VH-VL binders against Thrombospondin-4-B (thbs4b). Designs and how they scored, part 11

Target 1, 176 residues: Thrombospondin-4-B (thbs4b), of Danio rerio (Zebrafish) (Brachydanio rerio) (q8jgw0r23to198)
Amino acid sequence: ESTVYNLLTSPDCLPDLLHGGLAEQGVTELYILTTFRIQPGTGNTIFSLYNPRDNSKYFEFSVFGKANKAILRYLRRDGRMSAVTFNKLNLADGEKHRLLFHLKGLEVGHPGGFPHSQGALPVPGVELHLDCRLVETLRDLPAVFNGLNNHQAVELKTMQGKAQEGLEELKLAYGD

## First folded at step 4 (VH-VL)

Design s46 (framework fv_barzolvolimab)
Fold by ESMFold2-Fast, scan of step 4:
Structure s46 (fold): chain C 176 residues (1-176), chain A 120 residues (1-120), chain B 107 residues (1-107)
Amino acid sequence: as target 1 above (176 residues)
Amino acid sequence: QVQLVQSGAEVKKPGASVKLSCKASGYTFTDYYINWVRQAPGKGLEWIARIYPSGGSTYYNEKFKGRATLTADKSTSTAYMQLSSLRSEDTAVYFCARDWGEYSYYFDYWGQGTTVTVSS
Amino acid sequence: DIVMTQSPSSLSASVGDRVTITCKASQDISNYVAWYQQKPGKAPKALIYDASNLETGVPDRFTGSGSGTDFTLTISSLQPEDFADYFCQQYDNLPYTFGGGTKVEIK
């Protein structure tokens, strides 16, 4: 249906989404695992999820410079762009880093207005995990699930900067 | 929701100075660079300088170093550019623009521009 | 400073035409180039970043290509709202520099 790559081998901290198979009704969960090594002073877009028909961007992660600044851009469900700067993460230090993005959409067919006091259902939004630890939570709903659930094309693009050891691993997995 | 709103038109005599403002809203002001760019009538774009509001660090195009001074007020989310020793060649529209990165990012949002006219 | 040489300085075209604008950097800038559209009396608007990435909300008739020193902006089928000035910009090194601009005029 949609062009989203499913993992055949899972990292230690990625949930086992491979056994369950995907419901035909739609995608409500997406995991993006990336491992990279960025030298101080270089700027680089690590990956981008985009629509190849019109080149619009759904979800893009970049690491810039000796300031160890990382920027996440993602298209929100309402058609506006979220831009988030991570100033606390020391990512451009010449060392290997492993990040997991966990994207959670609204349950297909559910209005999404029910409050949870004790969680049985995931909270919609974006979570960033560093070495299997949750370090950031973003509440803006990502638009990529609207694209996927409407059977639109979604592809992954990687770009590495010059003269640096860049992306070593990039894996996607999706769930219902 | 992101907006950069600039101050109104200025008319100055040669030798005077002018101070322009750029008020940001709809994002975390201290996390993004603010750049200043000018455009003389009928001509192209010329980059003047940038400021990182969190630390106040600045970088000036050598052509404007010593005449341009950038500051930022975090409490009002406002960036300022003062240009001194004005000449007729400084007659231009001055824009502020947001930059998402260090070396490697473009200007995604721009102010509407402030016209500065320098004439005797 | 990196010099950005843009050509042509102006061109005349009709609605539906394919338009190509080029930009040459005086040194290798990898893919750190953006393209902007500017209409009279208005601020520039971002169209393309990182040489080939389309800014959100920009029609897919705009495409960017190139790497190193040679870059192009293409409008595959010109529309009435596309008559404007276009500028390339490098952001590989400070000071940031712009091309001289291309005016796209109606025939």
Scores: ipSAE 0.000, ipTM 0.459, lowest interface PAE 12.5, mean pLDDT 76

Design s47 (framework fv_barzolvolimab)
Fold by ESMFold2-Fast, scan of step 4:
Structure s47 (fold): chain C 176 residues (1-176), chain A 118 residues (1-118), chain B 107 residues (1-107)
Amino acid sequence: as target 1 above (176 residues)
Amino acid sequence: QVQLVQSGAEVKKPGASVKLSCKASGYTFTDYYINWVRQAPGKGLEWIARIYPSGGSTYYNEKFKGRATLTADKSTSTAYMQLSSLRSEDTAVYFCAREYGDWYFDLWGQGTTVTVSS
Amino acid sequence: DIVMTQSPSSLSASVGDRVTITCKASQDISNYVAWYQQKPGKAPKALIYDASNLETGVPDRFTGSGSGTDFTLTISSLQPEDFADYFCQQYDNLPYTFGGGTKVEIK
């Protein structure tokens, strides 16, 4: 049995999950699945987990059809932003694409506290699968999935404008 | 062909408000953000706010929050910025600029000079 | 807010000179930097985006480089039409912020 949240219809679950709900429930493995279709020459942020107070990004995936590239931005545990750029990866091609983020090694414990080795996987990281092909591996987990502190608000933002109809799926699922 | 055309110069008294326009042509207005940036005489560029015309969603720089109000009219492809409670330090050239989804400003309006004096 | 520190504030140069302008971000912004040129009485014009990509129609004597916190704009052989103000901008996070500008003046 898998626990699945449809973020397009029920984004209200995110604050509780990201403020320690994942750790409290012993979740050590997580999937984020999105299915989208972007017309040539267009593109925008597919989805973003962000702080609405200052618009800082926790975890964001964007497609820039004009520049023929895609970018994953995320907040590191050390408080700095990282960006992974997929140059010449044209996802604004009018076709349906499925992107899967497989997050491993989520730690059980108090949000914002010191990591606990008990319950953590040996090799934490993120695998990015595009159309069933592994295209990137991150060696560190985005900070947002290790728990937000009481001063960090979080909301979900998705595609707007002409691209809005192209966002068909955005789900968060617990790994088994 | 692709352009942003801004309204003409304004002279206002302290405490007044001003509403500037930015008319887009040659592209699909609702596919791009419109940003507002000002430049005081002899000074640098300062970002005020942005709007996404399709949904009307806005984001304001904290310094201008409560004084600046962005709107957009999709039927006329025109973006507006109203700035209230004007002070002498609001004297500046105000630019609108087009943005493709959290990216750089590839197209700028010609600017509108706003002078605030008693 | 991300602070963009641009240097120098002004420089004097002759036609044919190599000019370098620097921009430092207060935190890691990856490659989300653009450079703009502004002539007196005119709107800014985009030159470089994503730190190193040349905007369409911009001469190849303009180059951008850098990532993380340190960025540079270089003009390899200054031409008469290049005397202008130059600004860097970060678009990693809102509010968007600009460097203080660099005035490139004739020597």
Scores: ipSAE 0.000, ipTM 0.491, lowest interface PAE 11.3, mean pLDDT 83

Design s48 (framework fv_barzolvolimab)
Fold by ESMFold2-Fast, scan of step 4:
Structure s48 (fold): chain C 176 residues (1-176), chain A 121 residues (1-121), chain B 107 residues (1-107)
Amino acid sequence: as target 1 above (176 residues)
Amino acid sequence: QVQLVQSGAEVKKPGASVKLSCKASGYTFTDYYINWVRQAPGKGLEWIARIYPSGGSTYYNEKFKGRATLTADKSTSTAYMQLSSLRSEDTAVYFCARGIEYDWGTYFDYWGQGTTVTVSS
Amino acid sequence: DIVMTQSPSSLSASVGDRVTITCKASQDISNYVAWYQQKPGKAPKALIYDASNLETGVPDRFTGSGSGTDFTLTISSLQPEDFADYFCQQYDNLPYTFGGGTKVEIK
């Protein structure tokens, strides 16, 4: 089957992201919450969201400490992988970071502006917005590859119904 | 299906300006960046600038900043590049090429056929 | 600016030969490299993206490899239509930059 859509350009990608399961449950938004500590000079995939049937990836977040950058890769509607690079985002600093990815409607960026830009100044607790909306705690699909060790976490959350209230609750947990 | 069709050859004198066009078809024009690249005789490819047609936002290579001006007309799906204060070293083939709007640093998957600009006295 | 150093600048080969072209970035660019083929009087044509992914419609004798700073384009069995110029391009950072090109010509 070929139903996978680009997370950043397709406004109606919910059924294709989850292929039933959570989409059938009326899920409206997806939050990816991660807490990690990466040593200076190292790099790792923090997490990826993938189809466990064929190991195809929907998106992947990686940190490259030597290059002082982070990369979010995602599967495009045409089947090719594309990327958003966050230059000068120093997450490999030996300190604990909390990062919230919120998949929701995307405001079109400008060259020089975050996250479409290069050289953006990083802020702890960064909240990234993508062109998809899906929020709830994921127990079935999609599968998560956790690239972190036993004392760190990647958590997927989905929200049914009042998504704005759920976002405020997550902001309280992770900070503004 | 995707096509970028560029305007015809130009011959200009030093100090003049030239405005090149790039007409897009076969896709949603406002969803993708248009990049401009030149190739001087005997030299490689040199990136000039890009424009995001929906908002008109631009990014210029520092070497062309102040001389190149990018615009886009959404109603005709046409991108333009004006290059001013022309010098003999601006003699080159100028290409427009498509990049994706939401892919930071995406490569150029479709190219126009090129427009030859000759600057001579 | 990221400098892309391409080698060799030219090579002579026969049909059926294995051809290898290299490209070195002045800093870590992960896998954000594309390769283009350009024939005389024509626009460049995309061959490879993300260092190793083959563009649609491109023959599988073309392969890309590498990550970080060192990248390679290989043509496993050169065909007559492969005599052309080849360019690498980084798209990790603005401004986008290209290698100097490699001319593949017949012996």
Scores: ipSAE 0.000, ipTM 0.459, lowest interface PAE 17.7, mean pLDDT 70

Design s49 (framework fv_barzolvolimab)
Fold by ESMFold2-Fast, scan of step 4:
Structure s49 (fold): chain C 176 residues (1-176), chain A 120 residues (1-120), chain B 107 residues (1-107)
Amino acid sequence: as target 1 above (176 residues)
Amino acid sequence: QVQLVQSGAEVKKPGASVKLSCKASGYTFTDYYINWVRQAPGKGLEWIARIYPSGGSTYYNEKFKGRATLTADKSTSTAYMQLSSLRSEDTAVYFCARDSYWEGSYFDYWGQGTTVTVSS
Amino acid sequence: DIVMTQSPSSLSASVGDRVTITCKASQDISNYVAWYQQKPGKAPKALIYDASNLETGVPDRFTGSGSGTDFTLTISSLQPEDFADYFCQQYDNLPYTFGGGTKVEIK
């Protein structure tokens, strides 16, 4: 049975999940699903998990319609930023797009590795699926989903409520 | 459609202050950093500071700390830089520029520049 | 501060030539480098970002490469409109810093 959080209606669950909730439930595999429609020539941050104190970004996906590009940016565990630029990706085409981030091999709350007696954890990484097609595989995981310490504030920012852009879904899911 | 339009040329005496404007259009002003960069005649580019218009948070290059002040007016989508205690070495073209996305990146759009001349 | 060192400071070339400009960072900056073109009296224009990605509307003759500390901008077949100043910039850490610039002049 999967657990699903609709972040557009219940974003206030997010700090508790990232400050130990995922760890308490032993989550090793996580999905972030978003469905959006962006008009040509416009750009927007689809969603961003960020620190409202210093504006640092934990995990963010943005589309720039005039430039025909999209950027996935996230904070790595070593404190450096990763940026994946999808140049010439026309997501600002006035059509709905469905984007799925599939995060594997999470070891939240298990420093030194997740203990298991049978089978191996999936190879750690992020799969990006666009309109039901795998378009990218990243080996390193965003630090935010392995847990935030109590000094790291987190909030969700979205393009929700903008008249020119349509954000229809933003969900976080886990469990079988 | 993205444009940054800067205020006109300024001529100032040493010791004066100058306040430059940068009016943004064609995008959501509060979602992107505005940076200020200067270029002395025949010289390279020098980064001064940035502002995040949504929260008003700023970061200043130490060389300009205490002399430069960045502000932003969200209602008019206009960023401002005030530079005080002007010296002849401050004679330069001053540019505003937008980060390509809101975290801080390269500068994808630039204003046309404002020439500031400081002379006695 | 991260120091960006460009070479050469100037070069003379003819239309159709291959032009190479280099930029060296004083420390590892991964791929957080952009290249800008500036024509006299104008603002800089972005050409390349993330070391190797071509900005929208920029001709394919412009290529960026490199990672870590050593970066290169190449113009494969110089056109009349390419005679300009070129600057690299790092955005790995604050303060942002630029290379000293390279003037590409007609031979």
Scores: ipSAE 0.000, ipTM 0.500, lowest interface PAE 11.8, mean pLDDT 82

Design s5 (from b2 with heavy chain E100Y; framework fv_barzolvolimab)
Fold by ESMFold2-Fast, scan of step 4:
Structure s5 (fold): chain C 176 residues (1-176), chain A 119 residues (1-119), chain B 107 residues (1-107)
Amino acid sequence: as target 1 above (176 residues)
Amino acid sequence: QVQLVQSGAEVKKPGASVKLSCKASGYTFTDYYINWVRQAPGKGLEWIARIYPSGGSTYYNEKFKGRATLTADKSTSTAYMQLSSLRSEDTAVYFCARGYDYWGYFDYWGQGTTVTVSS
Amino acid sequence: DIVMTQSPSSLSASVGDRVTITCKASQDISNYVAWYQQKPGKAPKALIYDASNLETGVPDRFTGSGSGTDFTLTISSLQPEDFADYFCQQYDNLPYTFGGGTKVEIK
């Protein structure tokens, strides 16, 4: 297969991604797995979860080859955008990279609500894993769960079908 | 060979309505947004609205809500924009343009239709 | 609404010159910027999308760069057919908005 970091893709480090069923409690966890190869001189948005009604971006990841940086943008529940720049990951190097985003919402999955048990509340936020290593933790509550629990208000767009694409894998899994 | 062909020039009185057409060819009409943009003489570009022909879903710039109406005829691959209650400030060249999916940059444009509103 | 401020409004150049045009967004728009060329009496033509990707059929002398709020269009060696108006556009959010335009004139 591919040899990136430790000469192997590391599939056994990834959690078992099971698709969420019809969950009446709503969606409270989201996993996004992406594998890509970006050339040093190019820049592209790898994927975006967005609201098709107004084109606003709930959660998107971009890699900019000339600046050798990556940017994660996501909408917070308070309506503000968070933008995080990764200057040291070197993702636009022509090699295959695998990233896992783990997004955590409120325990019940009700936008604007809270669980009755505060002691069991998971810490909301976003974790970024690069090749089985946790490389970043962001604690702002993502707004994407509002869209997911309101049905069809969230769509996925990827660089698939664009002239310059390096996307090799994109998988989503839900939990409640 | 993607092509958008627009209807001919229109001259209207203030208070009238105008309906412009934009005929698409060379691609699957229902897979792409059609956007409408205007340009007043010597001025820049101003986005009016978009339509997704497959479902007829529309989105309007607040400035044009209530005056602009977008429709699409899938059988003829033609998009339409009707603009009502015309004012002299509506004198402009009106373009239709294909949106690349939901992203909104416009990869192909019609040739434009000149609309003149005068007494 | 996102405001796109484009500069300069006009410039004079000679064939063979390097031309630089800039656009500044009023808020972070990631890489959701396109550049268009418009010749007198004609519709705009797409040159660049996603800030830096060259549209099919556009000559290599056109390059786009930038991310966030600051974007640049560069023409490395101006040709006679490049004298035109140039516009940037953001498509991060609705309504879509354009820069005021830059007129590139013969010196």
Scores: ipSAE 0.058, ipTM 0.665, lowest interface PAE 6.0, mean pLDDT 79

Design s50 (framework fv_barzolvolimab)
Fold by ESMFold2-Fast, scan of step 4:
Structure s50 (fold): chain C 176 residues (1-176), chain A 122 residues (1-122), chain B 107 residues (1-107)
Amino acid sequence: as target 1 above (176 residues)
Amino acid sequence: QVQLVQSGAEVKKPGASVKLSCKASGYTFTSYYINWVRQAPGKGLEWIARIYPSGGSTYYNEKFKGRATLTADKSTSTAYMQLSSLRSEDTAVYFCARGLEYWDSSGYFDYWGQGTTVTVSS
Amino acid sequence: DIVMTQSPSSLSASVGDRVTITCKASQDISNYVAWYQQKPGKAPKALIYDASNLETGVPDRFTGSGSGTDFTLTISSLQPEDFADYFCQQYDNLPYTFGGGTKVEIK
């Protein structure tokens, strides 16, 4: 079935996210924007994309204020979990932070169109942008696109209670 | 400051059910998972299930699915585990333990209850 | 399920000894490993989390190391209060699983 995903209004210095398109073409790019404020000494899981049928996680971001670290976890296409710990990013500082995750999958062909032309991804993987600066590039392919494109269940969760204190905004946009 | 206090020892016959409690204090009960772990005499630790008290969402180890039932009472900050169809192999010390403030993410157990001994004998 | 294989099952040591306990995961679990100490009749106590981070209040003679599939707990100079059982735990995936335990006994 054809579906048009909501377009995210691009904030100040974040990329133009007007991709448009139909879900029937296959999802190969995913943008996750989150705005949060975490008080020193506290922590929250900001969001998790997961499969509710088996409780496996596709993509998850957590901030640990007491340990002064943040952790990104995501499932790779090979079925293994990646974990990236950010020990030098003080995100539990009581200030507002904007974080953009840009997830890039493998290229999908153009049905009835032009193979290997428009919509090709130059570097598959994950890019993290914090407060308008690129802070990390990861080249392991995320498995969330398998869930989105192969009729597997994918849900978005935030932690109740504490997450409401830390999470001010969460938005998603889909590309090709 | 953080404390988990469990109910007292239970002696049950095979086929009976038992309901154990775990009362939390010193933190926001609804912001952390409560996990249940058992240890048979002279054996290692075995994870049973977890509950997120705010929404009541649960995840069960397949070995205990259908026999274990987890609930939580937010007004009393108390978690419960009921284990049915008891067998002699269920004789163990049962612990509750707090999981991190993550939602469905990684969790080591930073605080543990003192344990409840359950003996199943004929 | 992820299987955690812990070795040795038991060891005898004297005060002042360096003790090493290992834990092997059946698949890559990154750094999502915790170590617990358990004394007779007591609940386990967290010592190490995320493979190498020391829990608050735990003496610095305890060290955790490793990543991927191979993990080690080291006690650099064993004290009388360290005679106990030790367990590793993975929390990379559900169900959570524990190693079989290592009993550290006095010689």
Scores: ipSAE 0.000, ipTM 0.506, lowest interface PAE 11.7, mean pLDDT 75

Design s51 (framework fv_barzolvolimab)
Fold by ESMFold2-Fast, scan of step 4:
Structure s51 (fold): chain C 176 residues (1-176), chain A 120 residues (1-120), chain B 107 residues (1-107)
Amino acid sequence: as target 1 above (176 residues)
Amino acid sequence: QVQLVQSGAEVKKPGASVKLSCKASGYTFTSYYINWVRQAPGKGLEWIARIYPSGGSTYYNEKFKGRATLTADKSTSTAYMQLSSLRSEDTAVYFCARVEGYWDTPFDYWGQGTTVTVSS
Amino acid sequence: DIVMTQSPSSLSASVGDRVTITCKASQDISNYVAWYQQKPGKAPKALIYDASNLETGVPDRFTGSGSGTDFTLTISSLQPEDFADYFCQQYDNLPYTFGGGTKVEIK
């Protein structure tokens, strides 16, 4: 099923993690909150966010239960996807999990736009919070484009298959 | 049921152009990419380009950029590929195949293929 | 471009055999791999998507596995109708690229 989101509202234990942190110099922050349940042994894409106008893909999250890893992919400045691997996240355990992704250092605009070359803030990176706890911090990622600036709509596609209940909740917010 | 039906075989001379068709039925044509893939005799598969019929947005493999042109007619649910400046190495079976429009997925349904022979 | 290297290029097997085909990507492509079966004179048929998920109607003797750069297609008990060519494909990034193919022949 397709769903459109352009604003995050976190009702639970994550509100304080979503406050503050606007980048004034054309580099923004993106917050993504997901709630899902995946049965053991399942390895598949959980969701993907894309622009319905040109079908460009912005953001994708996948879990591989047998390999005990999760992979986050996102659009880069050159129009390619980049991947970040999280080892030892046992998310295919049949239990409900809530993940918050905090991406910082996103460049505003479409692929082929100007990179933010001058200035010290913010350093590109991703923080992953699992069930209200910071689990991972990755700093030295490639520069990324934020095609979701200015409250652009995105569409969501979720994986469907045996032994998976799928995505239960998805919310997005920008630092603007 | 989902079907992609392609036009008949073509024989062309070097330097000519060919235009192939792919008629879709059994699904919402505008919700899926149509991709074009070729296979030379005894060889593997090579991706040429794709089109999203709703908006007409196209993406071309650099190897075929400037020679391949993709179009789609929403009223007839038909996709087209024109390939110009044909060379002998363009001799192949050309397939159309669909991909779900939400994200990049595998090709789940294929046309039967159109044989294009380029000879002097 | 992402290069998909498939091995072996051909193999001979008997009905009932376990057959394994491998595919290596030149860079990390997560799970964005599909496997296709192609019989002579026919279009490819999708067998597996997202590295390990079976397409509807495909027998469960076909299994896909792997992530990152190394992927495997396994046929647990080869049947007469399984003698065909098999191809892997990445859909992580454009242009889409395919492995060179593996011909599974009868001994």
Scores: ipSAE 0.000, ipTM 0.506, lowest interface PAE 12.7, mean pLDDT 74

Design s52 (from b2 with heavy chain A97T E100D D101Y Y102E; framework fv_barzolvolimab)
Fold by ESMFold2-Fast, scan of step 4:
Structure s52 (fold): chain C 176 residues (1-176), chain A 119 residues (1-119), chain B 107 residues (1-107)
Amino acid sequence: as target 1 above (176 residues)
Amino acid sequence: QVQLVQSGAEVKKPGASVKLSCKASGYTFTDYYINWVRQAPGKGLEWIARIYPSGGSTYYNEKFKGRATLTADKSTSTAYMQLSSLRSEDTAVYFCTRGDYEWGYFDYWGQGTTVTVSS
Amino acid sequence: DIVMTQSPSSLSASVGDRVTITCKASQDISNYVAWYQQKPGKAPKALIYDASNLETGVPDRFTGSGSGTDFTLTISSLQPEDFADYFCQQYDNLPYTFGGGTKVEIK
């Protein structure tokens, strides 16, 4: 089973879903599909997952138009943040971009990270698909999503079960 | 004390199927992946597949996709692997192991089940 | 698939020797490497995870090091109970893959 949340039309649904921790909500995998337009010279955090108690980040994607770069930050098992800079993709060009993030590992002991980006793109129009590990603390801690703004559409697809079924539902929702 | 206890040795004919069990105790069964790894006599370790018991989600090594089937019974804290269309090259010791990481560091191992495929 | 090349395939050593086993990944795997010890007729036992972290109960004479593509397991002063097979494993990407193993034998 999977549910799609459109943050522009249903922003209040996500706090309920993520309240009490991702694993306690039955979420085994989380797909974040982002569609955005960023003008050159502007910088924006596209989305973040964070702990509301201390505002520490679990996962964050930002685009910086002035520097013409994008940065992915994620929490590692050792409690440190890793950062990866994307200079190969021109994401602050005033055009529409669609990126898919697949967050797995709501299980004890995973080291965190995104060790492999997918070569095959599962959803129409997606330019980048990243498989990302989450730290073990996510299963037991509340997480809050922040990614809603006036120039973005952010869709969260949560799954209670098999990842392939969730991808097929996204494909149906955004395909022809 | 964490333990993974596997079923006893199996002898099968080519073309048959075998179903192995792995009973977990000493931890919350649904919080960890169970992985299956085999070792042919005198050879190295080969990863077959994994299952996350809570949701039942599985991932299979392409070499075993279509022949291996992983399941888990949460009520008995037992994982199963069925391997079909057995051939002589499947003769090996099969281990179940607990995955402490999503991508597979194996902190605890079962004792192994010997499967012999012979005519 | 990521290929893990382990060297040497076997070595002979005496009690008290320093033993070094190496493992090379075909691509950058950061620090997502584990090391296992296996004695005859037994299941493998976890020794090291995340390239350098000792598993609980593993003696301090075992050390892991490396990052990226080149990894090393060192036994600083070999003991009688350390004669065994050793395997490295990457868990950066699926499918998980193991090195070919190193047999540590009595000289």
Scores: ipSAE 0.000, ipTM 0.470, lowest interface PAE 16.3, mean pLDDT 73

